VHH binders against Putative methyltransferase YMR310C. Designs and how they scored, part 5

Target 1, 317 residues: Putative methyltransferase YMR310C, of Saccharomyces cerevisiae (q04867)
Amino acid sequence: MSSTRKFKKVEKPLSQTRHYSLCIPTTLVSDCRNLSQITHKVYQVAKFASLFNVSEVVILEDNSQVDATKKKISTAKLILALLQYFVTPPYLRNTVFNEKFRPYLTAASKLPRLSTLPFTRYQKQDHGRYREGLTIKMQKPTLARKKIGKVFKQTKYINIGKSKALALQSQLVPINARVTIDTITRKIVSPQEAYGDFTGLDSQYGYYTRIASSFTDLFMKGPLKEGYTQSVYVPLTTRDTSIPELSSLPTAETNPHILLVFSTWDTLARAFKLDQDQFVDCQGPQEFFDAQLPCPVSNSDVADAIPMTLTTLSTVF

## First folded at step 1 (VHH)

Design b13 (framework vhh_7b18_3)
Fold by ESMFold2-Fast, scan of step 1:
Structure b13 (fold): chain B 317 residues (1-317), chain A 122 residues (1-122)
Amino acid sequence: as target 1 above (317 residues)
Amino acid sequence: QVQLVETGGGLVQPGGSLRLSCAASGFTFSDYAMGWARQVPGKGLEWVSYISSGGSTEYQDSVKGRFTISRDNAKSTVYLQMNSLKPEDTAVYYCARDYEGWSYDSGAFDIWGQGTQVTVSS
């Protein structure tokens, strides 16, 4: 008789699991002189976001700094592409990125893969049941519609890093989305069902990432229908004296989703002022925050602040 | 109404040249990056060339040195000059406006034209 080892049952979700979104400014790379330096800083963000099971990384655009790298894409789009690259499994990397971004991903291809991601823990086998994929546009392009962009919204095809795209069983899903797929049933599954733990959103593993071009976009245009449970300011300088009214730590709540905004008060005040017409009755950006934390490290870049902050929060909550 | 209209396709012999034109209307053309993609029978859609709002250009490796993308903002038109054409360049060529959302390959363009057929055969 051979071993009767059964498949490990998918672990139950923890009750009252705390989820984090990180907001980082584009100025995190303002001291960088070349692509390699930018790539290294974004890699640090990706590494710690993955290590602490962060659900989302939001890139807040700040055009106050001169772009010294003279690249042809915006700093926000470069950071987005790099963050997406670091959570993309090797079998997708050659096929999922737009050719216009590929010259900017060369330094990233030389860095170590993130060891905490499930596709680095599981053996890279052609016949594995669960795979990461990217939903791809259906083969025929469509003509312009009255509402721009609507015609490209749905597909049944998923690039899973094989010679043929996988067709979903009787389902249409949004294009250009990272998903976890059950290759046997041809259905999108949660990362928890596939891997036994959860990071990111219901349909993908790793963090979700997006660009916020305004203060309003940061708080209102997230992937969460309920919004963030709490918004917490994390100052990047020890001389920040701008938020006298906020509590030092957020209060506990069942299954909270907390937005941690890594910034300086001056950056937030400038972003708020640009959206002033939408906030005529508000005194300033402090009205959008539930709490602030002490500066985690004196005058450190955001990549250093992230692990210090998340480590502190993991010991208190 | 946002529209893209492609012209200039046709039958050409290997080694020949064609110039494709795409006339845009219904949006501020100078604010958008523009591109060309082609649908090759049996291979699906592939990106061919890209031109930024500032005039910076990029090309798929298979067409570098043979194809040139350009734009005329006064005429709201983007062009693709195709030289040294090969049988494998046979495809329907589509003009598209750059969709700014993701770095992924499958949906960078948010507006597509009707396409123009290019056939390279002797």
Scores: ipSAE 0.014, ipTM 0.262, lowest interface PAE 7.6, mean pLDDT 73

Design b14 (framework vhh_7b18_3)
Fold by ESMFold2-Fast, scan of step 1:
Structure b14 (fold): chain B 317 residues (1-317), chain A 119 residues (1-119)
Amino acid sequence: as target 1 above (317 residues)
Amino acid sequence: QVQLVETGGGLVQPGGSLRLSCAASGFTFDDYAMGWARQVPGKGLEWVSYIYSGGDTEYQDSVKGRFTISRDNAKSTVYLQMNSLKPEDTAVYYCAKEGWDYSELFDYWGQGTQVTVSS
């Protein structure tokens, strides 16, 4: 007799569909001399993450300067803002991003939209039906000049980048939320319902982004409750490492979620050492990795390593 | 370490009731709205209910009057009381946390819990 639920079964055929998370270090931009160069490197990451349908981009902080000058943005926060900008439709950018971030997004505003994101694709039969939106506050009468002009936290109105906001047919939803809207039925729908594509996690319209402030946060504060199926080190140098070199990529499991960590071994070892007290009986960062891929090129910038790595991975099926 | 752990799913007959619970950790629970969404076979993912940090609630039209969302800030837990269940309510139910920077409706999701309504 089965002790599992009587009707436990897979409704859809399981394939070796691979989902990827990319871990990139803040040192990605260490050689950049200005905001424009930083923006172009992050744009390349966003472009290839979108092209290869990457689920997540994680920014690993090597050295956190949490006490940076009062109005300065950290490198990790800047990279996060840029990555989020590139998955935001042009007509929502001025609404989604707080004014304090706008000076850091000026170079990004000159770059082309990512055509590979579902909401930027043209599909003849779906043209104009599905649209990305931002839920906006409902106006309320001001009873005085006081803070009495409180914003209602729920709304029927969605900014879809047209002259008038779209009113939802019957839904009330939280303000300041990114949504996909069916403009015909005037209902919020999932990106999968609208576009049929997986561009990240099921709720995402593109890759998910987060900052890992520590080595432990990289593996523990992910969007997946069960964590990553496999963690793979992708060396940015040809230097030898403490991770056993694999002659082949990890054996594919059904629907694996693979974390690709682009770094140098020295950087990972330093990050691990700072968190040593969180690791009982762990001798080093190698215990957190299942495999190591070959270095794509002898001295790889992260932005260049990503497409090379993802292209080689696409040939293993 | 943001974690959402769902419990309370199962098999129930039409007209029955279930209470879903979601234990949250790894963030300041009191500062965030919480919600429930469901994946209905053949219909895709749909939002079910939302509860703001202040206690205000919203519901999908098809569940209004039947489902009640609530939260216990002291226990960092959100609940979905489901009454008068219909076969159409059969779905995987996901607990979700409000997006951190308003760039997305939900930024973290639970693993999902199966709710099956059948006679």
Scores: ipSAE 0.000, ipTM 0.122, lowest interface PAE 16.6, mean pLDDT 74

Design b15 (framework vhh_7b18_3)
Fold by ESMFold2-Fast, scan of step 1:
Structure b15 (fold): chain B 317 residues (1-317), chain A 122 residues (1-122)
Amino acid sequence: as target 1 above (317 residues)
Amino acid sequence: QVQLVETGGGLVQPGGSLRLSCAASGFTVSDNYMGWARQVPGKGLEWVSYIYSGGSTEYQDSVKGRFTISRDNAKSTVYLQMNSLKPEDTAVYYCARDSPYDFWSEYGMDVWGQGTQVTVSS
């Protein structure tokens, strides 16, 4: 068993404890009137996700939003890009974000880098043996003959910055993933192997990001092959009188991966209803949740709710 | 308009040699990461060799020591010299220009040629 106390987190890396995924709604920026305000609000989410070593931030697209075709970029994609920007090393920014997208990142470029990310703290090591990279896909569109062309889900190629890609020696890995690479052995290594647990940081790359365009996608398209161990509803308002009774929070199981869904019940009910045809044996969104937490702050913005919720959960473990 | 055209494929006996050529138009070959990939029946698409914009080269382990990638900047052409060919080298070979992965890109290789068939058989 672990010999670390709950208050000695330096000796208990996050990879050996509870892992958290945060689901945030696109409505978190509904009160924002310009890019700077949107950027600041998303930065707060990124800052706290990094501080608490959150594994993933999922953006649940609100179907009540104005048609994305009336905007140069959808709200969900803007939030995704901002979250990804805040965890992207400077040497990958020009390769990760194309020229057409850079106008949306101008305010973000002026904000401080997240100090809790290992490659931000250990910059010399990033440029030495271990380096952050992005797995790139190799796909050839062939419409000639018997539709022989397929999208390949695996690759040997890591973009580790401009001018030179790195080919893995023997590994085939999923495309479109942030990885830590050992540039000498040309093997993907864990962030823990590369950076260690030197300063009270759990030595993780940071959070993974994705968009859930539907209620189904939230639970089915996560980065974990096994799915989420538990899904927990975190209400953003104490006025959700239509919330059905949910069970109390279960005790931690081995290597749990917990999805925390920050929302209002009305928003979840609308998202569920749009997917109802896929859930003929389900009566409502409550069947997808294992527990409900108390509203951390009355009438909370999601950015305020996140640190309150994660602080509370941290004191239990 | 950017295009890649492969030539030089054909039938060859095991142990034989073959040279593939890739003619590029609409861009400068020396400014780009250029490569060869192959579609092997039953295995899908796999990379073979790359030449970086700076001129350094890289090879897949199974072809290292047997294949050589090179380029002629004046002719805007990339070559793949294949020696000591094996039956397992039988594939459609594609020349490709690699692009840096961007947030919106669906491809690590952004320009592909039409392909050229290489058959190694006795």
Scores: ipSAE 0.000, ipTM 0.148, lowest interface PAE 13.2, mean pLDDT 72

Design b16 (framework vhh_7b18_3)
Fold by ESMFold2-Fast, scan of step 1:
Structure b16 (fold): chain B 317 residues (1-317), chain A 120 residues (1-120)
Amino acid sequence: as target 1 above (317 residues)
Amino acid sequence: QVQLVETGGGLVQPGGSLRLSCAASGFTFSSYEMGWARQVPGKGLEWVSYITSGGDTEYQDSVKGRFTISRDNAKSTVYLQMNSLKPEDTAVYYCARGEDYYLSWPFDYWGQGTQVTVSS
């Protein structure tokens, strides 16, 4: 308690009061010709999501462009895997990702680590006290896995990228889960406790990722039970007409969780129509949006629209 | 905030039945696999049963034919019906939210547990 004997501690920023989720379409990579180009576009999304402490990246699947007869990993799953790769420390990458995804992560392995991720920003300042880990089985499997696909098992051992796994002091936790560890107390801690940042999704190490396979899934299958405080349409083309029912900018509110949907209105209208039976009393997708923003530039790419939009919102709110 | 709250445990005689319930909140319940695991005194935690978002079920061999897992998406609740209980079923039963192994989230969520004691 002596102020003259207190160790200097790094002052971390206060938890942000405005939380953002980004909805990006799978068509963001439609103009890409190879894995390297896809990887670089997704990397830009991850970079800016990390820079602005975005809560969530939702991948809206455009099923009209999906070849359902092909036995390849879907575009949505590829984007999901890449987004997760960019928030995974190098020492966990080989254990986090299934072998079937590794051929799709070769270009990503050559890109620089995101410097703005919570566990990267404070690593030196905290002298390695807090580390990202992956829960691992207590016993190494020598026999074939069960055919049932998913089995709940617990462990006290965490892979933290050192030669020996860290043993938790008293906790038993599910295997194959990403955790933040206090290496001194040997306890799982929240990313907010470790790094001071809070993305609005109750203890996330970075952005949360998910796939929305339909218009309904976008709004109903999120990590927040109450849903989004505001949903904002961000047009990717200047050809979109003004929607009379939508405000030009979202109203500033205390502790909002804002969904930013980067799309074209035609794409959203098509997705809404496919789910029309779920929305018999609704006139169109505009009823799910509280506001719209102006197109950042004529015919914006998603990767360019994201930083322009988030920078603008950081100065307006 | 994700919360899982188990209820329905208690003391029962061998051959008896109990129904466990788990009330979930803070996430889109219908999108997740749900399951039950148990901590047997003096042993590690072991898997009991799971149910996928689509309704497919699977059971540990020792409980197959005796236990039934079910879910009510409208109530965000998962259930475990336990019949023909044996003394070796004595454990703390935990409700768990499950995710895909190939892409990890920060971690799975578990409830606080409910005690089941099978004794004659």
Scores: ipSAE 0.000, ipTM 0.161, lowest interface PAE 10.8, mean pLDDT 74

Design b17 (framework vhh_7z1x_3)
Fold by ESMFold2-Fast, scan of step 1:
Structure b17 (fold): chain B 317 residues (1-317), chain A 122 residues (1-122)
Amino acid sequence: as target 1 above (317 residues)
Amino acid sequence: QVQLVETGGGLVQPGGSLRLSCTASGFTFSDYYMNWVRQAPGKGLEWLSGISSSGSTISYADSVKGRFTISRDNAKNTLYLQMNSLQPDDTAVYFCARDEYSWGDTYYFDYWGQGTQVTVSS
C-alpha cells in the first residue's frame, strides 16, 4: 500500500477554495456480504469524492471486530486499497499494487473508470505534458552479493509508466508517493496547475487516503501541520447532541481545511472511549467538533450521505 | 537557503586517491547526519557512507569499506570523503546528501548537492 499522506513538494497552491476531508468509518461496509458489495460501496465513495474535488478520505478503523482469520488485510486496509485503486492510472497499477492485493481488486477492475479524473478523460489538447507518477526507491547497486541493508527513503526518480523512470533535476522527494509531474520541466506541479479544475491537497491528482487507527489519530495524524480549520459531525442517525448546528463555513480565500466526519454517534463514542485515558478532562467526542449538520435521512448509508452533504455545502453555504 | 556544494572530483589513475569535499550553507550543519551517494553511468544511485552529527557514528557500504573514509568538520561546515585505492568501477558522479532523519537501514535525504564527477582510467 502506497502512502498518500505526503504534503511536501507542492510547488504552488493555485486555488483559493475550501478543502474537504471525508472521514468514513469501516462500518460503512458492515452490511456487505461479499467483496463485490464492498467494492461497489467504496466505488460510490470514490466517485463522489472525485466529483466534488475532495482533498482527503480518512478511514476511521473500528477495532471492535478483530479479523479472526488473521489475514494480512483488514477491512480498513481493503477500503484503503480500493480507494487508491480508483484514483490510480492504469499504467501505475502493477507498480502501486503488489500481486498480493490483486485478488481483492478483481471486482474493482470491472467497474467503470472515474470520468472526472484527467487520465480517464479523453483530452486531445494535453499531448502528454502532464502525467501522474509514483516516486520509486533508488535502484540497487549492480555489484552482486553485496547487500548493505540500506534503503533510501527519498529519491529523485519517478515512474511515469514508461520504460525509463523520469529523473528530477533539482528535487528530492519521499519514495512511494503519488505525484503530478511536468514532463518538460521535470518538476512536480500541483494537480490544479496541470489539469485546471482539481483542488487537491498535495502534489497528487485525486484525494489523499489514510487510515486513522484511533479517535486521536483522526485529529492528530493528518497531512496538515496545523490540523483541520473546522471539524463537522455528519450524523448518519438522528440523535440529540450538544454540538451546535453548522451556521457558516470559513471563507474560501483563507484556503480552509474542513473535516467532515460521517458516523453514527455510537461508533464515535466507542472510538473515543478506547482513547479515554488521553482525554480525562473531556466529556465525550462532542468536544472535538465545531459544528454538526442535520441528519437528512435517519439510518443514512455513508455512500449516500456524502453527495447529499457535499451538494448542501456547495449550494447552501 | 540550503546549499550543498561538492568539490574535489577529477580524473585519476587506477590505484590513485582523491579527497571530495562538500561545503554546506543555509542551515546548522552540526545538527544533521550527512551522507555520500554516487551514480555510475547507466546505473542507479548507490549509498556509500553516512556520518552522525557529532561524527561518532559512521557506516560504510561493503563496496567501499576499507578504501573510503568519511569525516566532517563542523567548524567549517564541511563533509569529506577520502577515496583510496580507486578502481575503474568507482567512476561515477558523487553526491553529498543531508539526512532529515537517520533510522537504522533507512535514511530520509531532504537536500542534495549538484554532484562532482570522478573518473578512474588509465
Scores: ipSAE 0.000, ipTM 0.177, lowest interface PAE 13.0, mean pLDDT 75

Design b18 (framework vhh_7z1x_3)
Fold by ESMFold2-Fast, scan of step 1:
Structure b18 (fold): chain B 317 residues (1-317), chain A 121 residues (1-121)
Amino acid sequence: as target 1 above (317 residues)
Amino acid sequence: QVQLVETGGGLVQPGGSLRLSCTASGFTFDDYAMNWVRQAPGKGLEWLSGISWDSGSISYADSVKGRFTISRDNAKNTLYLQMNSLQPDDTAVYFCAKDLWEGYSDAFDIWGQGTQVTVSS
């Protein structure tokens, strides 16, 4: 039996023209008792961010809480590592993640792969034509970065998780780089060419991730030069915030970037107060939001609120 | 749009100096370590230098230590490489590269298109 590779153009869904960023607080995991519970909550966030083609997941850090159970790593760094793990193909995980993170990823390694990630959802239709890879280095990473600064004689080879490395036809690429590869033409391609997805941030991984270490960083250090087109508060508990309810979204053809902030008011108020000296002219967090969504239940978990919110925005607006 | 754009390359005489710039957009620049990598004609890639998000940790390859200086301006989202005492073997395409994520990544996820540096009389 011989293998025959036949590739025809596969019709992929139209790219969404409204782009969403999800802000989640580190208090998302405050009621968790162990690593497995933390991992499951972050997995749900990753799952729905992938399903709805979310551009970005921002972790709002609550530095007022002491986390004795995660002494070697902050809660924000743990959530970040888990989110990055879920968008990394299994065959690249041991190469991408440093050994010191592996104890925190044990529960994650037992969970199912996200089937809705760009590099997985079309793999059957594409017959494995497009694949995530890591460019091969001539030496393994060491504890001292100076030991990595050696001349590399071969830079055409990519680890794609197969028994043999894939050799590029003519391209030469930086070592230790994540790439999307066309296995037939043996060329690096953009994620948009390979998977038909454009999240507004030109990311290969599904969603982009970052930590906002302060209330200021959430709005001022976003990934977009012009900032978010609209900031929407998504209340996890019923409370009078004085923020007007969302009546309309920006027109899809303008490619707007909408920030959805999932939080309790108390968490936002604490974060705002820590930056109060930068906001002497502001009365509170409400001044940073254009609108709020209704609280669909009187007390929501972040992981549950995400799919409810994204479904509402895709069907009602 | 998430991108890195290198500028400042060109032709320079042996012993001369050149400053490369890399402007970042579409991500929070000061959350990530940044790197300079080069590729000489007919050779593989060589990592030259890396700088942490806060400039608190800087490392150089032995081939450029004492001649090249990496720096960053987080307010301008710009990475720099000051190259002094240039030699013909420094002729290469120079790339800037972002670490995959801010915690302990062994991979780059974004790199620029590169800028050509030619050291010749």
Scores: ipSAE 0.000, ipTM 0.242, lowest interface PAE 12.4, mean pLDDT 77

Design b19 (framework vhh_7z1x_3)
Fold by ESMFold2-Fast, scan of step 1:
Parts: sequence; structure tokens; C-alpha cells
Structure b19 (fold): chain B 317 residues (1-317), chain A 124 residues (1-124)
Amino acid sequence: as target 1 above (317 residues)
Amino acid sequence: QVQLVETGGGLVQPGGSLRLSCTASGFTFSSYEMNWVRQAPGKGLEWLSGISGSGDSTSYADSVKGRFTISRDNAKNTLYLQMNSLQPDDTAVYFCAKEYDSSGFYWDEGMDVWGQGTQVTVSS
């Protein structure tokens, strides 16, 4: 009887939803006096990025400001570590983070976990089939007794927070990558396949994070081969006297991946000028943007601007 | 060719001291952060200490903080680890490692070009 009525599973593409990338400047934390204040601001970014299913958070380095705080790591790397901490399951935190970063994560450990993440929300329902994992180093066998094996950049081993690492059935993947794993088939799966919901890029659940060290890196070194569908400037100040006119956000794109750049025009102009020798035919940063949004809040902090912008976009799209 | 060579290990009694050296060749030594890591028998690699290319910034694992001191001599392309108040659980092979010059993911790496190691045994 099943030959008279055959139902085939319909694969839904991940690209059916709008994807957002958030670009935030390192000046996000310039008014902070200590690690606790920095941690709280980054937590707000992580919370709203998770709530609105943001695919990526890009940290744009603003090297124009002198860091008055005596830090062992850069401001960009600190923000990166904090963002990654908030999307890391507790059982992976000691494995994901190098011992060098642990002193910078003490305030973060006291904050509530992001309840919108499936591995936090469905913690009682996962039944052990799908787990978040970290790909871990595999060493080459020692060929000579007086030599230690070299660490490979690819691996089949995934730490899933258990006493033994899980070996992939037939795949080699880059080390130090966050992945979602099917523990029965021993295969990396998409977050949509595992949890029915997608955040982040590729096979990782949660937003992807990266540092853009220059204006060029922001647009050229993204995780997508084709780049962003649209780049949108989101002003953090109501000052408009020095801002070139940009069009309103287009809505007709199919499966868009939109980069939202939270900044001031002065910051973008300085970053562009540092790369000016690479852009001999360009007049300014406006040529890299497709649209501008209204300033969400007068003299907005980045953490306040994000939820207001994403809420507005979720109601009009 | 890029090479790192560790020396200065040996047998020492509990409470004693040793100074390890790592001589680098084949790269611009002063441009890279250098690290000390160790591997005890049957255990994984443990990061111990790091020093910036200029030597102005240092960091230490909690297990060695206050007992070990990292330093460098960029004119001699040499990294040092001064180990004081040695304990039996400090028995391990000690390696030096160069930092990666990369914008990639750094959580559990950040080190390239491992040396052959030098054995430190702490016993009575």
C-alpha cells in the first residue's frame, strides 16, 4: 500500500530566512573602566544577537584610540573571546578557551546563560543524540624517538564534553572549530537538522565571530564566498551634516545576507583613509554601502542600538 | 629552515631550581610571541607561560605562577624559563613554541614550530 501513496521528505533550504551580520566597533567598550563593565556590554550584544538569530558578529578594530587599560590581549581579541564564551556550552568552556583567556572570562561566568540557544533551551530534551562540540588537535605519530609529532591543522576528533573524544566516521575538518555533531552517525550536521532552528554559519550553532583589522577586511574576509548581499550603515549619532546621502534599505532581495555596520561616519572615514591606497578610484566609505538606516537612538551605545534596529527590521521584513 | 632547540633540563631535587633555554633560528625572533609548554608522562600538553615579542608582557599558568619566570634575549634569539621551587609533579618534557602569525581561531592554538623538548625530572 505504500506504493499508492509515497511521501518523500522535503528538504527545506537554510537560505529561506534572512541572515544578518552585525559589525561592531572596538570603541563599544571605550567608556568602560573595568573588565566587569566590558563583559556586561559584550553580554548585551551576545544576548540580542542570539535572540534575533544573527549569523555573524564582526569586530571592527579602531586603532585610533589608545587603550588606557593595561591588557595582555587586544580589545578586539577580548571582545571576540567574550562573544564566543556566551555561545559556548559549559562542558566545552575549559576546552575551547586557552588558559591565557581564563582570567578575562571570570565576570562572564557570573552572567545568566543565553536561554534562546537550543542547547540551553532544549537541555532536558536532547537525549544525547545531538551535541555541541569542539574539533581538537590530532598529532602525527613520532617517526624518530627523539622527535615529538607535529600537530595537524585538520582532525577527525571532536570533544563533546565527555571523557573520550568522538571520532568522525569519514571526515577531516579544521581544528578549533565549533560544530554540531550527530553522536549516532558520527557526522557533523547543520544546526537546523539538529534543532530545527539556525543561527550562525556553516555547521556551528550560535553566531560566527571574527575580527576585521581594516576597512578592507570587513568586506573582503567574510565567511561567505559571494560576500554580503547588502551592506547597511546604522549610525550611532544623529549628526548628519558630514554623512553622504544613502538610499533606503531595499526589500526585494531573495535569501539576503545583510551586513549591518554599527558605527559613526567619522570612524568609518578614518578606517577607509587608512586603506585609501587600495581604493584609488573610490571617493569614500559610502561606495561600500547600499543603504542607511535612521539612527535608532540619539547618541546610541552599540548595545542599545542593536535590539532597536533588529526589532524594527523584524517587523518590516 | 625554522628551528627551535631546547636545552637545560636534567635531574633536580624537590625545592631545587633549573633554567631552560630555547635557541631559535630561521625566523625573525623578535616579531613573535614565544611560549613554554610541558607534557608529563601519559598526559596532554599543558601551557605554562608566554612572552611578547618585545619582552614587555608576560603571562603564566596558575600552576607555575610565582615559581617560574619567562624571559627572552632577542639579540641572541634565545628564550628562557627560570624554574624555582620545583616539585615532583613538575616532572615533564618541556617545549618552546612560536606564536602563529594568523587572524584565524586562536582558542586552543596560537603556537607553531615546536622544538624537540628537554626532559626535567624532579625526584629525591
Scores: ipSAE 0.006, ipTM 0.190, lowest interface PAE 9.8, mean pLDDT 73

Design b2 (framework vhh_8cml_1)
Fold by ESMFold2-Fast, scan of step 1:
Structure b2 (fold): chain B 317 residues (1-317), chain A 124 residues (1-124)
Amino acid sequence: as target 1 above (317 residues)
Amino acid sequence: EVQLVESGGGLVQPGGSLRLSCAASGFTFDDYAMGWFRQAPGQEREFVALISGSGDSTDYSDSAKGRFTISRDNAKNTVYLQMNSLKPEDTGVYFCAAGPEYWSDLTSYEYDYWGQGTQVTVSS
């Protein structure tokens, strides 16, 4: 339809000015006995993170216990792969995940696709203008922009799940990155411009995922140059802490990025202790948090706590 | 409820032909790529043929190229596999599958919905 090919320029993105990152512990799957149970738990996290337009899911790795089985994938890497799978369009799954991951994704492949993701919508209704892609290494010299000695690990080619890769009109971008593409102009666009309201990192739709291998990495290795504007502890138990209760959130003018850490105090204390040599003047994990929330639901797991917490923040703050 | 129902399997002599059909219901048929897979006794399921949702693109395994033709009728929600010049090694259970509209070699792990299968036996 010609009328649907015309877009009005907007001066500001439709995305929310307040962004949320969720930190979840690897212990969220400690009570699971098999891959199917682990997959179901992670699916619930992915579902609610997508429903509430969460910008990032960080997996806090528990390194306090040594695994004698060196041939198995780590719990953190399994959770990461599953989270990435659930926000990957079906047409990119085989390209994003190599054969080594297939045994770990068997249960995930049987679960329903997340209906809140724009790239799972009926294509005829959207006329196929905007599409999710994966930036790929330049393979054909005849289609590649040549800058010998000036650019490496860059590409103009995007796999959009078609027989041929889409070549960007004038951009060179890092390889192996998820992007939203305008297939008519052949330009990377923000998810907000393509799909409307969204809190993401302006380069891909869906949450960004990473592993924090230490307490320090949680706060220091995020994708943001300035880090998180506020860190909030969300207790999964009724145990009291000395962290001040959350009374207000930063204003929209500051474009805040708030880290919500879903955990038990014991898990955080254990992670902090492993990095103690980096925090000689710190008394404990409480010094890294600006506020805490009340325990969202008594006797609930991480997957249940997430929607309760995000609903509370949307209605109270 | 999603259903894929295969038909058209049977016993045929080497060099013979069979036409398999897969009737789909419970989803928007033309939004899905449709594939055929087969499983020989004691083997894993292997890819045979794929057709895009629009029908404009097809792909075949090396063993199927030149002998098999995949087609679809979106008005009837049906996908077909025309098998010519059948060989004993083509013997197996043939499965219909619906998955993402994708242009690379999809494995069985990438397909969302599967039929129960139809037996094809090529015997001398």
Scores: ipSAE 0.000, ipTM 0.117, lowest interface PAE 17.7, mean pLDDT 75

